# Designs tried in a protein design chat: miniprotein binders against GCN5-related N-acetyltransferase 10, chloroplastic (GNAT10). Part 1

Scores and structures below are computed, not measured.

Target 1, 215 residues: GCN5-related N-acetyltransferase 10, chloroplastic (GNAT10), of Arabidopsis thaliana (Mouse-ear cress) (q9c7g6)
Amino acid sequence: CASTESLTSLTQNNAAEIELKYLVSQHGWDVRRLNRDDEDEIRRVSLVQAEAFHIPLALFDDFFFMFFQAEVLSALLYKLKNSPPDRYACLVAEQTSETETLSSSSVVGVVDVTAQTESSVLRYFPGVEEYLYVSGLAVSKSQRRKKMASTLLKACDVLCYLWGFKLLALRAYEDDAAARNLYSNAGYSVVETDPLWTSTWIGRKRRVLMSKRFS
Unless a header shows other numbers, all headers, positions and changes below count from the first letter of the chain.
F, E and O stand for the ipSAE by ESMFold2-Fast, ESMFold2 and OpenDDE, each averaged over both directions (binder to target, target to binder). V2 = 0.75 x the mean of E and O + 0.25 x the DockQ between their complexes.
[cut] marks letters that were taken out.
The coordinates of atoms that the task and the answers printed are left out; those that the model quotes come from them. Centres of patches stay.

## First folded at step 10 (miniprotein; from n2 with A49M L50M)

Design n5
Fold by ESMFold2, look of step 13:
Structure n5 (fold): chain B 215 residues (1-215), chain A 86 residues (1-86)
Amino acid sequence: as target 1 above (215 residues)
Amino acid sequence: DPEARELAWEALRLLSEGEFEEALEKLDEAIKINPENAKAYLRKGLVLMMMGRHDEAVRAFERAVEVAPTDPLAKLALEIAKELKE
């Protein structure tokens, strides 16, 4: 014998909790969307992203790193401001806590997921008009980087399902066996290698297009 | 200029995703539309530094200083890039 108000309150709380829950919790890692209202978290995410592309320089390395990180932050802010919530997400990974906390200071891994319609990908998938592109997979220093990255990729699968997309795509460097094994274990298959004529002369190697399809 | 702003955003996005050659293409197009855009030259220099193309980066930073002679970021970037080249 429960009141109508009690049942209504439970359903409202459940909906709010579902909207705030982690997309994936595995291997000691929790993955959720970046909190776009948390300026400190946004800055920490841009740092993680910038560290993924940092090239050590002999002198004044800190200057160009800070310069690059500021530009990465600008790009992240733009995407958060100008993208519909079901066509872009920045996913963040944090260590699962034995004590529930609201602190965002523990973010140590990120990945971007963006709805795209680029013909350079779609030409290999007749009948597909758009896909989710996975980019910027970046994990901070950790002994468990592979497990964190795997959990982030599983969260991309969850978004693909929730947003109703049939195709996930990404690009990996051909000579990065660890990354390619990670993606293959996550269910991605090679589609096409970047043509030799598109490889850069310096500092850039051939990439492979990889994809994961859903019924 | 809306076209120049869109090119600048595309270049920034590409740069942040590590697509440096494509970012350079968009920056060069933006510079063609507005040759007085110091920010575009700064970003070009930064991308070239990330690619290890130091001589070209110095030239881009020199253009940034020429366009904005009082910009302390442009001057510092040029000074540091010259030392790293050498």
Scores: ipSAE 0.634, ipTM 0.906, lowest interface PAE 0.8, mean pLDDT 80
Fold by OpenDDE base, look of step 10:
Structure n5 (fold): chain B 215 residues (1-215), chain A 86 residues (1-86)
Amino acid sequence: as target 1 above (215 residues)
Amino acid sequence: DPEARELAWEALRLLSEGEFEEALEKLDEAIKINPENAKAYLRKGLVLMMMGRHDEAVRAFERAVEVAPTDPLAKLALEIAKELKE
């Protein structure tokens, strides 16, 4: 009778070991899970995410940016604290250090992966109960390379496999051809475009639901 | 209210993911449940600012100040949002 305690310790140790392991290393980028215990890394991630969003130029008021960043940080901390480790991950991209000496892991890209059961998505996938939703894809302004975003998306594929999911889904803005092409090249296909009636709000951008299914 | 808390967290999640329109919907639902939720109005104002909807943001911050007249963040957000509208 292997004690239940040994299985819980193995699952915790495996979770901790999985957090430090690179899910993907390609194109000079290493992608791993965010370290939940590293407050500085968490703050850096929130900054990268906040900076990646289009803030209207008039809102480059330092106050609203800092307020937005604080809310992004609060959301990240909440997700990290309250989500099961097999249902949420923040993935971070860092540059593959060839030199041992650059100990400062500079997070330069981020993506969120969340297990979801949204009926609006699942209706297109009979027999799928859950999917991984990919969101918050952010790349540092200093390091805006398509290869990093592709590497982050590849890490989502690895995580999908490790967690036993069969479906990845994401939403892209219809007008964001660069994002749509990135996702298409990553193996995502268009499932649905937001109905025209949802665009009745002046300034509401239409989104496209995209998915990647695994056999 | 547990439901209002869930909506507030979902709105915060959506905001952090750049899903501002959906965040706004969740905030409006949360406000409907609890009209005295200063944080929901503050977040609504922020989301509206991020969307470039400055006039509506000002109204949200005005409501935040009405609900929380001692909150310095609400006052400051309103002041700056008014300045950015002119």
Scores: ipSAE 0.769, ipTM 0.936, lowest interface PAE 0.6, mean pLDDT 85

## First folded at step 15 (miniprotein)

Design v1 (from u3 with K44Y M51K)
Fold by OpenDDE base, look of step 15:
Structure v1 (fold): chain B 215 residues (1-215), chain A 86 residues (1-86)
Amino acid sequence: as target 1 above (215 residues)
Amino acid sequence: DPEARALAWEALRLLSEGEFWEALEKLDEAIKINPENAQAYLRYGLVLMMKGRHDEAVRAFERAVEVAPTDPLAKLALEIAKELKE
């Protein structure tokens, strides 16, 4: 009688091995899930995100950058702790190393994938109950190659398939032609543009809802 | 308030994803529900600083200090925001 404990440990080890397995290896980039137990990797991810979403560092005080990074870290930790493993993933891109030595995780790109049920999105997709929302796409300034972002997006497709979702959705700024072209090349189509009247904020940029549906 | 906490979380999520305008909208809603939420004002001010809206950020940090006069982060944020406005 193999003890139930040995099956649970094997399933946990298999789950942990699955979490660290590369979802995509393309164009010299490997994409995997963020290791939830690696605090240093979590901190590195928060830095990559903070640097990517930050206005050019030259115009922003170091205090406010550190404050922003701390908020990004807090959000990441909360998502990792409170989201089911099949409903949220942080995906990280690293350079494909030829050497088996898992050297210090050189996370250079990040994307968040979250299961969502927002009616504002679902209204366009009759018969879809849930979708994966792609957000937080961050690429290190040193590695601003379109190929890495495309590889991250491809990993979202793989994750969508593995989790049994039929729809990926994301939002891009209307004026961000580079992002819109990236997503279009990844197979996303425009669904809707945010109405101008929905925001009370002067200077708010419109976003475009984009989606990729799988048959 | 559970609703205010949910909004504060959503604002933090949006902020972490670079969706700053959407974060401000959630923070507006959170502040409307609980006008004594120092953390909401701090995040509000932070996002405004990231948008180059230093005058509005100062007002947000002033409110954060008023609500939480013992919070050293609120005081420091206000001081630095004032210096960057000049």
Scores: ipSAE 0.777, ipTM 0.933, lowest interface PAE 0.6, mean pLDDT 87
Fold by OpenDDE base, fold request of step 16:
Structure v1 (fold): chain B 215 residues (1-215), chain A 86 residues (1-86)
Amino acid sequence: as target 1 above (215 residues)
Amino acid sequence: DPEARALAWEALRLLSEGEFWEALEKLDEAIKINPENAQAYLRYGLVLMMKGRHDEAVRAFERAVEVAPTDPLAKLALEIAKELKE
């Protein structure tokens, strides 16, 4: 009689192994889900995001960077804890190792995918009840221009298919031509631009809602 | 306040995604609902620091200290923000 405990551990290990399977392997990058049980990986992800979104200001102290990183980590932990596994994923990019010996696969890119039902987005997509929102795209400075971001976005397509969603959506700043071009090249199209009148903040940048629909 | 907590969470999400302007708007809403939320002022100040708005950040941290005078993080953030402004 194989004990029920061995089957539960095998199913948990198999589920964990399934969660750690590469969604995409392209352009020398492997993209998988973040390991929720790996605290060091979670911290690494938060660092990659913090470094990517940090604007180096001359007067930005290491304290405020650490504070920002702690807030990014707090947000990630909250999403991981409170979001169902089929409605949220943090996707991580690693360099494809041709040789088993490079044990130092470090997370060098991140993207968040969240199932959403926001009417402000859904109003443009009759017959769509929910969509995957792509956010938090972070690529390590050392790995820029190596198609990592495109590979991360391709993994979002795979996840969209696997979860049975028909729509990916994201927002980019209107003035971020590099991001907009990246998303356009990934098959996203402009849906709407944020109205000018909604900004109470002087110097606020408008966002562009972009989407990719699957048939 | 549940609504203020939801806004503060959404602001944290937006902040973690680099959507700092949107985070500020959510924090503005959260602060309006609950002006005694030290954490909202801390995040507000942090985002303002990231935007290079040091004067406004100092004011946000001052409010955080007023609301939470025993919070060591609020005090430290205010101290450092003042030092970086000088």
Scores: ipSAE 0.808, ipTM 0.941, lowest interface PAE 0.6, mean pLDDT 88
Fold by ESMFold2, fold request of step 16:
Structure v1 (fold): chain B 215 residues (1-215), chain A 86 residues (1-86)
Amino acid sequence: as target 1 above (215 residues)
Amino acid sequence: DPEARALAWEALRLLSEGEFWEALEKLDEAIKINPENAQAYLRYGLVLMMKGRHDEAVRAFERAVEVAPTDPLAKLALEIAKELKE
């Protein structure tokens, strides 16, 4: 077998081909950047994102799901259009396959990575002027959801290195033990909990800021 | 209005990432700055529906229809929300 790295190097001068290069392949999951020129993929990603936040309500209507998906798609298009290529990425996960028939319709996991300078994070990291924020981790139903999520998080590490950032940050709900364990296993540590009296909404849960540093 | 546009983007980003409570806070602020923005009321009602607060969502959709009576999305959202409530 010829080295795929050698063949990839020959074609890397094309930005679209580089966007299709897999950043991580583990446990049967391949993670790459969203192909911004593929309208079907963009729509599929918005569906994965919208489905991830579905509430299992007895009275949930298809109309409000479609309304929500349209808003999710609008946000995704805005980020793709208005972000420099080394300051935002939508990472997509798909099942590893020897056939190419599963390409753009096979995306089943997503995470956003965005360069930020928010003081709500930076005040805990003297000397750091910007960081990568990990958000919107969304995985479709699968018996391998933890492995897919961990592979997506590994790809965030790769982008952090490639873009020259020293800090990854994210937030998880304080009482979400599964998410906090996932992030801890990925090397994130708790930094701070949201302030006690910052919410005016009854029923709102507090979040913890977690971070991962790189040398 | 630059401030209203920034709040609207931040609210949209937050809701698209499933951060519904933070999105509501931004939408509250945006509505205080511009109470005639039907899109803000529509998003407010949408997020309230996602949190299961149907009575409050209906009131937000009523405001959307009041400020934009020609917006068929606002009218449809209100009618469906009333149906789901019952």
Scores: ipSAE 0.710, ipTM 0.919, lowest interface PAE 0.8, mean pLDDT 81
Fold by ESMFold2, fold request of step 16:
Structure v1 (fold): chain B 215 residues (1-215), chain A 86 residues (1-86)
Amino acid sequence: as target 1 above (215 residues)
Amino acid sequence: DPEARALAWEALRLLSEGEFWEALEKLDEAIKINPENAQAYLRYGLVLMMKGRHDEAVRAFERAVEVAPTDPLAKLALEIAKELKE
């Protein structure tokens, strides 16, 4: 009824397209790509991101949190609309259940993965033309948030393989020992710290570039 | 200006990922190229508020109102920032 070539072409995962299913399931967490057709999920993700990055509430009006969340949502929508499917993914984490369910209310962790070619990274990796950048790791308060974060990072490894990249890169603030330990345990190693003189802003915190290579 | 638009987009991306200092640098560059962009001043002020730089945030929101005097977000952001400064 069908040739081997025909069956391969019909079931072949195109580099530009990928099925919406779990990439990693570990430690009670399931990680998949954000469903770009689910408006409620997109809004839930923007809330998870905004809550992760906001400043303490004692000096912050509800207005500025909502303003910030609106900007986060705007950025997310732009990335979803304007990025090829094999050059950007928003990965979402939800609790594993006995009955498989997908719900915007179940998303409690997020990370962005973006193909980049910035010289600020590539200068340290001769022969590498592009890499996947991991950013915006945001996890809701949970008893198992370290396990959720590690599962999200494992899903980044899976995308790196699926999209044919050999290098993952990210940045963490130098004084964020918890984040640096998390990334180190996930196989990332320190490449370089931003020079102190790179910014005109008084009080700017230095970042550490970390990377993970695949053979 | 395509350069100013690219900088503004990069600033929005950085802001959304919690990289506030980097976002401020890109916004400053974008504003130097196109000083008529109210949205850039609004984002600048938002990030400054989140970093506790309230006096500077008020000035950024004042510029946003000057550039877009009918923008209700710019007006409201300025009014609230003045209250939180106090």
Scores: ipSAE 0.730, ipTM 0.919, lowest interface PAE 0.8, mean pLDDT 82
Fold by OpenDDE base, fold request of step 16:
Structure v1 (fold): chain B 215 residues (1-215), chain A 86 residues (1-86)
Amino acid sequence: as target 1 above (215 residues)
Amino acid sequence: DPEARALAWEALRLLSEGEFWEALEKLDEAIKINPENAQAYLRYGLVLMMKGRHDEAVRAFERAVEVAPTDPLAKLALEIAKELKE
């Protein structure tokens, strides 16, 4: 009689082994799931995201950056804790190393993938019940132009396939030509642009809903 | 309020994804439902700071301090936001 403890340890070990497997290895980048049990990696991911989404303001205090990073971390921890493993993944990119000693500091790119059922998206895709939403794409400033973002997006395709989804969706700002071109090159097409009348905020940017469908 | 909590979570998610305008909208909704939510005002102020809207951020942090006068984070955020406005 193998003890119930042995089965739980095997299932936990199998889950941990799955998280460490590279979904994609391309262009000198390896992309895997974030290790949920590695607090230092989780902190590193939150930093990479915070740095990527931080708008350099002339008078932006380090306090507010730290506060923002803490909010990013809080969001990440919440997603990791409250989302089923087959419904959410944080994907991390690291440089392909010939040495097996990968450290949490090797994470230099991030993307979130979440299973969603949002009617505002699904209305454009009759017969699709759910989709993977791609968000939080962050690439370290030092690693820009090295195709890391494209590799991260490719890992989303792999995950979409592995989870049996037929649709990826994301939103980009309308004025972010660089992001829109990246997504277009990754095979995403424009579905809709946010309506103008929904914004009460002066200076609000419109988002463009983009999608990639698999046959 | 469960709805206010859901909105606050969605705002946090959006903020973490760099969708700051959408985060503000969710926070506006959350604040309308629960005007005594100090954390919503703190996050609102933070997003406004990220947008360079220091005056509006100060007002948000003032409201956070009014709602939570013992919260050291609210006080500190207000203090720093005022200093950055001058």
Scores: ipSAE 0.808, ipTM 0.942, lowest interface PAE 0.6, mean pLDDT 88
Fold by ESMFold2, fold request of step 16:
Structure v1 (fold): chain B 215 residues (1-215), chain A 86 residues (1-86)
Amino acid sequence: as target 1 above (215 residues)
Amino acid sequence: DPEARALAWEALRLLSEGEFWEALEKLDEAIKINPENAQAYLRYGLVLMMKGRHDEAVRAFERAVEVAPTDPLAKLALEIAKELKE
């Protein structure tokens, strides 16, 4: 597991620089907050999210993809407009300028971090009044996607520290071994699995609640 | 209705993060409170199309057209979904 000592040292020694530039730079990936004043970046982020989560159709996929991406963009704009800056962040990953390829820098990975108070989580953590929820982890196809995803998750740790939260939480589908291994390697532990009776939808997969504590 | 609007926006957030079954649950709740929300039916149909539930998606798009008969997105989505159903 990553030590809090490493994160504290980084933030104390580089706080102004990290806040200005990047929260985390590892393995050729730089992670920072989305620039809400950059419309091209916002559209690029919505494309990364839509590509990660859409389920292709055999016919007319262009129509339904465009429909889905429009909804994803709407959600992103809503969160940026309506969220206080210390209670929501859209974190973006891009290739480090220090790589051998400096031809362009573009967003290829995204994750959302949101302060929440949902009882579905808090019931497992007596004394905790709020936590940071990690969601929407989306990485473009890449040979280095595991390292990109782990760097995004490390940036969530940094925000947790900077914003003074003691608990990170997320959910992963029970049968998604790759995601669960990724989160376990990042220090998350399983808390609980969704009960079978929460949905009557045929084919709905169970999710596991995972958490990471910093106290 | 502010309660229905809050549910609809929570559904949109879930949809955008790939939590499709959870989004359908919130949309069901929102539609129960306000059955005249064309956008909720459109989102419902979109998720059902992606999950391969074409018959259910057609019914959702039909409701969207019923509540918003001049909405070109609702009309086109219904037309396309009917073709994919067969």
Scores: ipSAE 0.754, ipTM 0.922, lowest interface PAE 0.8, mean pLDDT 82

